VH-VL binders against Peptidoglycan synthesis regulatory protein ReoY 2 (reoY2). Designs and how they scored, part 7

Target 1, 183 residues: Peptidoglycan synthesis regulatory protein ReoY 2 (reoY2), of Halalkalibacterium halodurans (q9k656)
Amino acid sequence: MGKWVSVAEKRQFLKWFLTQQLKRKDAKRILEYLLQHYHLLEQVMFTEEIRGRERTLVISTLQSDEPGFAFYLYRRKIEDPIRALGELQANPADPIYLILHFHGKAQNHQYLQMLDSESREYIKRFKQFQAYKEETDSLIEAVLIENEKKMLLQQIDEALDLKDERRFKDLVKKLQELDRRSS

## First folded at step 22 (VH-VL)

Design ff2 (from ee1 with heavy chain S100Q)
Fold by ESMFold2, fold request of step 23:
Structure ff2 (fold): chain C 183 residues (1-183), chain A 120 residues (1-120), chain B 107 residues (1-107)
Amino acid sequence: as target 1 above (183 residues)
Amino acid sequence: EVQLVESGGGLVQPGGSLRLSCAASGFTVSSNYMHWVRQAPGKGLEWLGIIYRDRSTDYGNEFTSRFTISRDNAKNSLYLQMNSLRAEDTAVYYCATEKQGESYSEFDYWGQGTMVTVSS
Amino acid sequence: EIVLTQSPATLSLSPGERATLSCRASQSVSSYIHWYQQKPGQAPRLLIKDASNRATGIPARFSGSGSGTDFTLTISSLEPEDFAVYYCQQYSDYPLTFGGGTKVEIK
């Protein structure tokens, strides 16, 4: 399904991943064990989907909103890394699907090239959706700011008509702040 | 019976290159994790690197630019290409392998070694 | 790089005596330590793996113990063939490293 990934490539990436802080510090032990036991590392496949009929390991860095650790094995979910390690040791020839959650994943070219094509496309779609959402939110904010500017200009005209010098100065200050916010 | 035999050692001038061979018998090199280790005269042991079953490699930090580990599955042999040799590379060079089926970075089988001398 | 410090550098003993060899790691290596024996002019021989497990064919007089940073190889009653250099090796992290060795010599 995906591009074949060498043991050396997996090792290099996991060493980099381990420079980050994990949400579950005891999950670090699993990745270190894989690095130390390369017959298991050979079985690691990077993915973004939980494989219900296979073993799937989910490990997240502190900066992620995802759960820190989960191990999925045929209708079971194991949340204790030590118990999950026992399963990996007992079944060393079975695939180990690994989902990693970390900051900057969508821009990490090394990781994306290690993923299967379905997982890579999922990340691409998520990145596109986030860009569209940010653009939409920015447009909504711009409309709200524009409406506030219109109201301030009306209030400034009122202050001029009433010769209210203090109110005029206050409103001009607010308008200047709003212009900075919209720039 | 597992057996490893290194060859290709000898005298080389500084800056020179040398290719060591390790002929394996009693197992297939492609099914095992193979290592190179060296020992300078009167000194301790130094790990140079590993070749994994998929042919990818990892090295000790000092060796990544000058040494290359490879293998030939058809000849059941492991190789160490050494470039830009220095006097401090003078050592006995061993190939070593682990037992098939597990990876604990244990050197279960060693060759007898081949001597490399780097001297002007 | 994980440094392994072996002590003593030389241990002078007679046959029948107990030898105790120390290996200390610069950081925790769990139980990921192997021990090797090397006689002059020979390749090293695997003796103990994972701190405490004798390799195939190793006599019961050899035993290993320890975890974390402090490890011990014990030879309960020295035989004439046990006079050699002994090395510890860690595999907790790359590069794989060996200790400087302990020479066990006849007194």
Scores: ipSAE 0.770, ipTM 0.898, lowest interface PAE 0.9, mean pLDDT 89
Fold by OpenDDE, fold request of step 23:
Structure ff2 (fold): chain C 183 residues (1-183), chain A 120 residues (1-120), chain B 107 residues (1-107)
Amino acid sequence: as target 1 above (183 residues)
Amino acid sequence: EVQLVESGGGLVQPGGSLRLSCAASGFTVSSNYMHWVRQAPGKGLEWLGIIYRDRSTDYGNEFTSRFTISRDNAKNSLYLQMNSLRAEDTAVYYCATEKQGESYSEFDYWGQGTMVTVSS
Amino acid sequence: EIVLTQSPATLSLSPGERATLSCRASQSVSSYIHWYQQKPGQAPRLLIKDASNRATGIPARFSGSGSGTDFTLTISSLEPEDFAVYYCQQYSDYPLTFGGGTKVEIK
């Protein structure tokens, strides 16, 4: 269940959101329509999850990695904003769940305040996960680089022992390149 | 029959405050969208603001800081609190409402208005 | 805010004549515009909804047209009771705004 938010607050936020560049330009019309028709705006609830039992709009800004637009009419995915708008117009009394993807939404206090606790927790967990993943990836990369360096050094020693000048030079070059990449 | 009756208008000095009332009948104010619109003498119409069914409000740009729209469900009345009044606020103040269940920002019903004069 | 410019400011005509009133928006408002009629000493009344739909009880001689930025209210044949001020109003964006009005007066 979505969190109750006043129409005024919704309007204010969505008006700001519309100042952002949307990935799907034609999705803008939907939000504009909602703002123009506050009886529909009253039905809007902000969320972060798609549920099969809910009409859910997904709209993303250009800076988002998410698809620009989707309308989930229960379990049917509609990618045409015109059709989505038609559905909203035809059933104005039904709830509208709205997922917005935009840069920095996890830090957007106004947005977070409009989300229910579950959705907020979802965002929080997702952010933490991303942070951990990034850290893990960095650590893995560091380990791989270190191992590769060790291997190269061993090979260099071998090349020296075998008096293989050509191989030595090639290996040193590889090592230097690796050092540059790790800096 | 839908009826809106404004009251509370009168003469007020600059910097003063005034509270206008709009008594509604024939419908429930809490179930509809209520607006305030004013008209300076010999001038056009100016939208002041709206109160939604959830009691939240939106205002014209210049009115947000000075005007407050509120509602009393028990009295089935709409209010406009005006503070820091200026000469430019001299106008007939109308309350208006839309048809029930509709929200196309159309003013289907109007009161007869109440005159507010701001003068020293 | 969206500015609505009505023209002419005053239109002097005789009964039976055709009246054409213009409302121009500073930006596109699609069809999200209403027209109101205000007679002297009275509150405005809704005349046309969404650019072209007559409100309840409005005579057929009143018609609205236009989309985007240019809108027209037409009175095909003026009746004595039609001499009034007419306002356009948009709801494409907040705040809601009115035009400056056109006064239709008797010549």
Scores: ipSAE 0.879, ipTM 0.941, lowest interface PAE 0.5, mean pLDDT 94
Fold by ESMFold2, last read:
Structure ff2 (fold): chain C 183 residues (1-183), chain A 120 residues (1-120), chain B 107 residues (1-107)
Amino acid sequence: as target 1 above (183 residues)
Amino acid sequence: EVQLVESGGGLVQPGGSLRLSCAASGFTVSSNYMHWVRQAPGKGLEWLGIIYRDRSTDYGNEFTSRFTISRDNAKNSLYLQMNSLRAEDTAVYYCATEKQGESYSEFDYWGQGTMVTVSS
Amino acid sequence: EIVLTQSPATLSLSPGERATLSCRASQSVSSYIHWYQQKPGQAPRLLIKDASNRATGIPARFSGSGSGTDFTLTISSLEPEDFAVYYCQQYSDYPLTFGGGTKVEIK
C-alpha cells in the first residue's frame, strides 16, 4: 500500500522548490500552472524514473548537473516548456510524472516521503554510492600524497649527497606545499 | 440542479466557537473543490480556504490556526469549524464550488450565506 | 498576497450608458482574473472568467479585457438589472483575493 500524497503537500513542496532558481526560466511557468490548476496537481506523481507510462516532466534547479527541462511522451521528447504545457492542458486526466533535480535531494526527507517506493529506494542507493565514491577518492588522494612525500624525501637526500643547493631548495618547497595539501 | 445551503450561523461571544454547515445537492461534494468565502456587512469578499477532493486543505493566511474546513461525504455536506472568534469575524459566510472537472478557482455556484455575529 | 485595487469605488450612471470598471493587480496575474456581480441581499454571480470569457448565461453586453496587472470590465449599455457591486478575483497565487468592489448605481 503506497503512501498517499495530498494536493496540499504537493503544493507546499512545489512552492518551496520554486524559491530556487531553475536552469530553464520557462519551466517555472509549468510548475506555476500546476499550482494554479489543482485538477492537474492531483495527477502529479513524484518519481525518479522516465517510465513507459507516457508523460514525465524533468525540471532542474540551477545548481543541478541535470538538464534544465525535458518532457517525455510515449516515444517523444519535448524540450519546449510551452509546447509541453499545451499537452498537459489538452490531456488533463492523464498522470503527470515529475522528476525534480535540486541540491540536497537525497537528504530531503519531505521529498523522499513523496516519492513512490521504487524511486525512494533508487535515491537511497544513489546516496550510498556517492558516499562510497567520495570516501574512495579521498583515500586514493591520501595514498598518492604519501607516495609523493616518499619520492621527495629520497630526492632531497640525493640533492644533499650531490651538494646541489638549488635542487635541494626547490625540493623542500615542494615538500612544504605537499604538507599544506595533506593537512 | 446544483444547490448549496448554509446553516449554523448565529450570535456567539468573543472567544467562542461555531460550526457552519453547507448542504449540497445536485452534485457530489467529494468530486468537487469546495470553498468558504465571507463578507463582512457592507464590505467586500474574503476567501477563507479550500478543501480538495482528497480532503487536504489550504487556507487564507489569517485563518490557518482558527478555522478548519472539513466534509462528510456520506451526508454530502461541507463544514467550517471556527474557534477563538473575534468581533472582526462578524460576516455572512458562503460556501462555494467550482464546476466539476478542471479547476480554475472560479466560484460557479454559491449558497445564499449564513450570518455569524460575534458580539458580547 | 496579491492585492486587487478596483476603481472607481462608485460609478453613477444612467441606463443605456457604457460602464467601464478597472481592476489593477499588485503583481502580474497573467489572465487569471474572474469578475462577479453582487446585488443587494444576494450571493455573488460569476460574470467573466479568465479575464475575457463570459460565463454561461451572461448577456453579450458584458465583456472583459486585460492581462498582466490591468483589467477592465465593460458593460456596453447598462440595463436596470446591472446596477450592483462588481468584484474582480485573482487565482494566480494563494490566498485567492478579491478587489474591494465597484458599485454601479443609478445617477
Scores: ipSAE 0.752, ipTM 0.896, lowest interface PAE 1.0, mean pLDDT 88
Fold by ESMFold2, last read:
Structure ff2 (fold): chain C 183 residues (1-183), chain A 120 residues (1-120), chain B 107 residues (1-107)
Amino acid sequence: as target 1 above (183 residues)
Amino acid sequence: EVQLVESGGGLVQPGGSLRLSCAASGFTVSSNYMHWVRQAPGKGLEWLGIIYRDRSTDYGNEFTSRFTISRDNAKNSLYLQMNSLRAEDTAVYYCATEKQGESYSEFDYWGQGTMVTVSS
Amino acid sequence: EIVLTQSPATLSLSPGERATLSCRASQSVSSYIHWYQQKPGQAPRLLIKDASNRATGIPARFSGSGSGTDFTLTISSLEPEDFAVYYCQQYSDYPLTFGGGTKVEIK
């Protein structure tokens, strides 16, 4: 379900976004220009999808893993923010799709409320998948540690049965380190 | 010809409220960016806020909590609701609009102003 | 908030003289400066847009220049109707702000 996002809401969020450092410093000029020319800001639509038949800006903060800037215009990719600004100025009535990359996006309720429903669903699914992967990795690590502990205990029993003092001391030391790692 | 006519000014006590009107002719208020600007007697100009075409608003920092800009498309009119008025709100209040179609925050057209006096 | 400082506060000149009015911004505003003229009892009138572009119907004796933080309004030869207060205004960032004004008066 698409939501109408007001100019005032777009302005408030972009002002906040600009408090962060951008990977491409010159991309800041595009966002500032939109804030100063609200007939363009009216055309901004927040999304997470590059729109092949539309104009799409991608702008990233320094703390994001994403590339700093890209502008997509009907099969063209423009990597120069100043040239991209020229294209926006030339076509002021066309939609401007905006993808923002910044730390904590999936937990930013203001941003999520401004996205289209498809983009919100994408972020929700990615967040859930990442959480499940982290939980699964932790579970797998715990099982591997437990299995190694069982093997060490077996080897310690064998060293005791054979009266192998050096092997016993080495194995106990390894077991103690494994217990610390599982904390 | 674009014309803007403010009304609703007058004397009000501190802490009181007042609603100003701006009647527009020669254009439709819903198609333009509309502003309120004030000027204390013998002083300079102070921007109060804007109403965008989608009816959302932005205000100067001092005015966010006390002033509300709205419009009535059927009457082709802009309004300023002022609450919790203070003596320093005494001023001539102007409505202003920009040239149609673009947004350079230039005030191309102004009304004559309406005087608000906040005094005990 | 971007502060615009206009100087001088008062400029006393005779008709026919050249007036030079200054507007200095507390931070860069690029060319996002407008100039207004205001006569007593009247609303301001837009004079110069974006630092240097005369608004519709403004006489050629008015010109503007500058960028960044330092801006100038020039009236090449003062006419009797030019004795008024002049304000600069920026739109680089909210809140929109005006300078304190320069009063051009008869000496």
Scores: ipSAE 0.764, ipTM 0.894, lowest interface PAE 0.9, mean pLDDT 89

Design ff2 (from ee1 with heavy chain S100Q)
Fold by ESMFold2, fold request of step 23:
Structure ff2 (fold): chain C 183 residues (1-183), chain A 120 residues (1-120), chain B 107 residues (1-107)
Amino acid sequence: as target 1 above (183 residues)
Amino acid sequence: EVQLVESGGGLVQPGGSLRLSCAASGFTVSSNYMHWVRQAPGKGLEWLGIIYRDRSTDYGNEFTSRFTISRDNAKNSLYLQMNSLRAEDTAVYYCATEKQGESYSEFDYWGQGTMVTVSS
Amino acid sequence: EIVLTQSPATLSLSPGERATLSCRASQSVSSYIHWYQQKPGQAPRLLIKDASNRATGIPARFSGSGSGTDFTLTISSLEPEDFAVYYCQQYSDYPLTFGGGTKVEIK
């Protein structure tokens, strides 16, 4: 396990997380219950991996693409927060694995410090992949625009050679539209 | 049986510091959630803060900069360090604990209290 | 910060009468209210936890009810030892807060 995470640290982060709007408003009650019952909060372990043989809560903010709520226990998936809360209350000494989805997770150093080592490494790899993808997409777009511009210039030269005034004017308009798109 | 005995109260000048102690018996302080609560003369009760089993703490908003809760597991004792004391800190100070294994913020056991008077 | 307002401030009654004490929260606290009794010169004693559950050793004449913002402590038939100050306390959110108290005194 990584760095020790205190109850006070867990409480501070969850209070912050609850300032965000949740996809499932009724899932808010689970986090509030944990804050109010710190013997359960002691059992909370932040992770990014669903632990199929352990209790795992997944809770997401509106800004995330992830499902709003899920609870995994013994390969069962429970989508009702009230049922999930009942299981937490019935088994207070068992670990509670918590996956939180929110915008800016990979850049939230407080959250990364609370994760286990495996989950932290996964997020670092994912952040690097997204940065590479963004850079590559930008380069590809620039090349496509340059190729289209070259083809338009070639067609403009052809229209001038054939003295096709109508085609020339249409192509120049298309080139002007492409220049606006690339700026 | 569970017993809590506060000590260290007394007269202190404004701006001064004071350390209160709470000696526990009948249970282990490191296994319980321990609180400090105060009561000004003729007034109601005011929660000061909690120390969790892992020794991390949370405080009432106005106390985070001036008061520190700690414990000594070997002496089975809880402490409240109070700094920059003011006249409005004059109160009886209680230590309190919840039942072992529970965390419903119910104060099941209280000490007798120790009086702190802040006056010049 | 959640403010708990207790009313009345003083309740003057005779032994054998029914006492009804009110506690109102400034926002919903669900059922996360405890009640304490404090006699002169003593520390508080837990009476009712989670709005309605008597603590161990508390006589059946004490009962609690309510949820959300409005809570009631009822003493069905006052005994001489019940003349004291009563406080409500919430734990829905930090800081933990207490009401201002209701003093139950001999009429």
Scores: ipSAE 0.764, ipTM 0.897, lowest interface PAE 0.9, mean pLDDT 88
Fold by OpenDDE, fold request of step 23:
Structure ff2 (fold): chain C 183 residues (1-183), chain A 120 residues (1-120), chain B 107 residues (1-107)
Amino acid sequence: as target 1 above (183 residues)
Amino acid sequence: EVQLVESGGGLVQPGGSLRLSCAASGFTVSSNYMHWVRQAPGKGLEWLGIIYRDRSTDYGNEFTSRFTISRDNAKNSLYLQMNSLRAEDTAVYYCATEKQGESYSEFDYWGQGTMVTVSS
Amino acid sequence: EIVLTQSPATLSLSPGERATLSCRASQSVSSYIHWYQQKPGQAPRLLIKDASNRATGIPARFSGSGSGTDFTLTISSLEPEDFAVYYCQQYSDYPLTFGGGTKVEIK
């Protein structure tokens, strides 16, 4: 399932990755151990999917929105890096699937080259989804601001009709604040 | 019995090239992690690089551009191609290997070494 | 790279004496350190693995200890055949590096 990547390439990439700040500092030990013991590193395959039939490590940098660490031992989720490492040490010949979450992952050519085609497509789809979500959120925010503005304007008109100077001033101030925030 | 035999050493002029060989017996080079280590006369040991089972390689930083490690499975041999040789490259060159199935970067087996002298 | 500093450079002792060799790393290497013995005209021989484990065939008089940055190789009672150069080597990070060696010579 996973794409074959040379040990040298894995080492190079993971060394770079370790220069990033990890959400779970104790997860660093696992990656260091893999680098120190290349017979385990040989078993590492990069992926973007968690499968119940695989041992999968998930490690995230501080800038990601993903959990800092998880180890899926098949269908069991382990959140303790020490336990995870122990399992890897106990079964060094078994494949290790590695999911890494970091800023710019979708644009990192080196990382993408280490992924299988399915995982690459997954990243593309995810990126598209995020883009759409961001656009949608932006539109929603714009609509909300517009509605709030309309309401304030109506209230201002009412205050004027009632010759309520105090209320008028307060509402104008709110409108000005809203305009500043939306610009 | 595991045995490593280096060859190809000799006298070479600065700027020259040399290819060292390491003939292995008692094991398959493609199944083990193979290293090159050198030792200048009267000096300590220096790790040059490794070739993994997948044929990929890693080197000491100062050797990446000049040295190339390779192997020939059919000949069960390891090679070290050295280019742009310098006087400071004068040393005994050893090939070494780890025990099969382990990768703790320990040099369990060594050849006798081959002497390379870089001099004008 | 990780620098390993061995001390002393030369250790002059007599047979039967205790030898204590030091290896200090520029940064923590955990226990990822090996020791080698090298006699004149010979290739090095693996002596101690992972700071404290004797390699196969190594006499009990050889022992290793330490973790982090400070490591020690001890020869409890020197035999004539123990006079040689000893090197430490780390594999905590690439590139792999050796110490400068300690020569144990006969007084």
Scores: ipSAE 0.882, ipTM 0.941, lowest interface PAE 0.5, mean pLDDT 94
Fold by OpenDDE, last read:
Structure ff2 (fold): chain C 183 residues (1-183), chain A 120 residues (1-120), chain B 107 residues (1-107)
Amino acid sequence: as target 1 above (183 residues)
Amino acid sequence: EVQLVESGGGLVQPGGSLRLSCAASGFTVSSNYMHWVRQAPGKGLEWLGIIYRDRSTDYGNEFTSRFTISRDNAKNSLYLQMNSLRAEDTAVYYCATEKQGESYSEFDYWGQGTMVTVSS
Amino acid sequence: EIVLTQSPATLSLSPGERATLSCRASQSVSSYIHWYQQKPGQAPRLLIKDASNRATGIPARFSGSGSGTDFTLTISSLEPEDFAVYYCQQYSDYPLTFGGGTKVEIK
């Protein structure tokens, strides 16, 4: 189920969205067509879920990790924007669910306002996941740096034991570089 | 038969306000896309704005702050509220609509227009 | 906004002659152009839809062509009732905009 949004609001948002660089340039035509033919724009609902009983467009910007374009005609996935557009033109009275992937999506107030409660929850969960991932990655990096430092220190000790001045100097430099990177 | 009849035009002073009406017959305004277009004397056509079926509106860039389009479903009428009128707003004002069920930004039906004169 | 430039501003012709009117867009509008006819003291009338489709009731002598930025309205043989002002209009982007018009007058 989609949230009701006025045509004017949809137009305003999509106009902004079109200023973004899309992964699939040919997908731009679909959004332009919707803006040019507002009887179709009336049928557009913003969502974050793909459901087998709905026609769903997925369009992504370059800054997104998601695929550039997909059109789910119920359970059939169409990757050709031209074909997708043809379907929309052939059935203009049917609902159109639109998923947009772009940088800052979770912080875009205008976009969030156009989403239904379920879709907003998806965004929230995604944001949490990203936060956890970032934290985990940071921890992993910290552990790796610590291990590398330990190894360097051991090697430094070995160099000292062997009175290898050249190796000692090189290892110290590496340690210093590692410290700079970890700061 | 689709008919549009504009009214409310007249003489107004600069800085004044005026509300134009467009009475529709032969169709329901809430089911169609309604437009306002004006034409200054001896000049071309200028699109002012649209009201969608959901009552939301879009305007020409220079009209967003001064003009408001609305409708009354009970009266099957379209309105144009004009504020802070200027001499350059002097024009014949037309209401127009698209064919029902179609939205290709084409003006299929026009009223006869109502003249607005902004002068001291 | 998209600017539509019509040329010529005035076209003086005799009945029976061919009229060719041009409309140029400041950027590509694909085929999203309409043409209107306006006679003195009357509201405009939709003439051509989407660059090349005659509106209902429009005589066959009227035709439209073009795509992208350059569009043409042609009247194959002018009738006395065809002397009027013609406007092109785009809906490729908001706001909707009209050309400046071409006046077809009797020579």
Scores: ipSAE 0.883, ipTM 0.943, lowest interface PAE 0.5, mean pLDDT 94
Fold by OpenDDE, fold request of step 23:
Structure ff2 (fold): chain C 183 residues (1-183), chain A 120 residues (1-120), chain B 107 residues (1-107)
Amino acid sequence: as target 1 above (183 residues)
Amino acid sequence: EVQLVESGGGLVQPGGSLRLSCAASGFTVSSNYMHWVRQAPGKGLEWLGIIYRDRSTDYGNEFTSRFTISRDNAKNSLYLQMNSLRAEDTAVYYCATEKQGESYSEFDYWGQGTMVTVSS
Amino acid sequence: EIVLTQSPATLSLSPGERATLSCRASQSVSSYIHWYQQKPGQAPRLLIKDASNRATGIPARFSGSGSGTDFTLTISSLEPEDFAVYYCQQYSDYPLTFGGGTKVEIK
């Protein structure tokens, strides 16, 4: 499971990726090593899923919410980049699956072109899910704000009916603050 | 025995084009990483580019637009297409390769080189 | 690109003497440095791999050392056939680059 990508394309993309700030600085060494040793780079396939039968590197930038580094070696998780690199060096002919997490991944055309169809679909679904989540959260927040405003307005009316000037002023202030926060 | 033999060099005018060839023997070019390196008269060495086993290529920054590396597996040969040649392109051009499938960007084998002279 | 500066440009010595050649990188290249020997009218020949490993068939009098930015090629006792130009080359980053070379000539 993986899409064939030329060494030149891999190099170009990873060179760009290395201009990003990585969460794990020591993980940078692995990517640099791959670029320096293109017989290993030939073995690299980009993916979005971890499979137990595959050697999989996971590297993330600071702008992502994902762990900075992980190396899955046939159902073993290695969090030390040095150990991971050692394994790659010891078995240079074996496939290397690479998961990269960075801001704008779903919109990065170069990256998407290097992914297999299944991985691309995974990203699309994830992006859609994130969009729905954001929309839902925004709607919920909006509804809560509107309800709070409605209640404040009712209380303001009550304060006016009772000729409670102090309460009126306090409620108006609270309403103004709510408006500022929602803008 | 590994052998590399460059050919195609000669005199060309500025703005002209030239195609160099590198005939390989003793190994299969498609199984190795092939490089071009040049050396101006009395000067040092300059890496021009590489063709990988998958036929993709990388070049030095100065050569991406004018030079093209290619390969013919049937002829077991490497090529360097040079366009828009300049006087500063005057040099001996070498093809080079590594001894095995693993690569550490070391040039284990070299051809004898072919001289290219760009002059009006 | 990574610039490799070799010094001295020319080294004049006699047979039997020790030769020390320097290669300095503009940035760290770890140990990803190779050394080549080139004699007049010939193609370069790989001499040292990865800073300190002699290539196949290279005599023991040749040795390499260094890491990071500073590298040294040493010829413990010069033989007549050792008078040539020596180049360092890095593969830490693309493009691959060579030093300007050091010419070891007979005094």
Scores: ipSAE 0.883, ipTM 0.944, lowest interface PAE 0.5, mean pLDDT 94

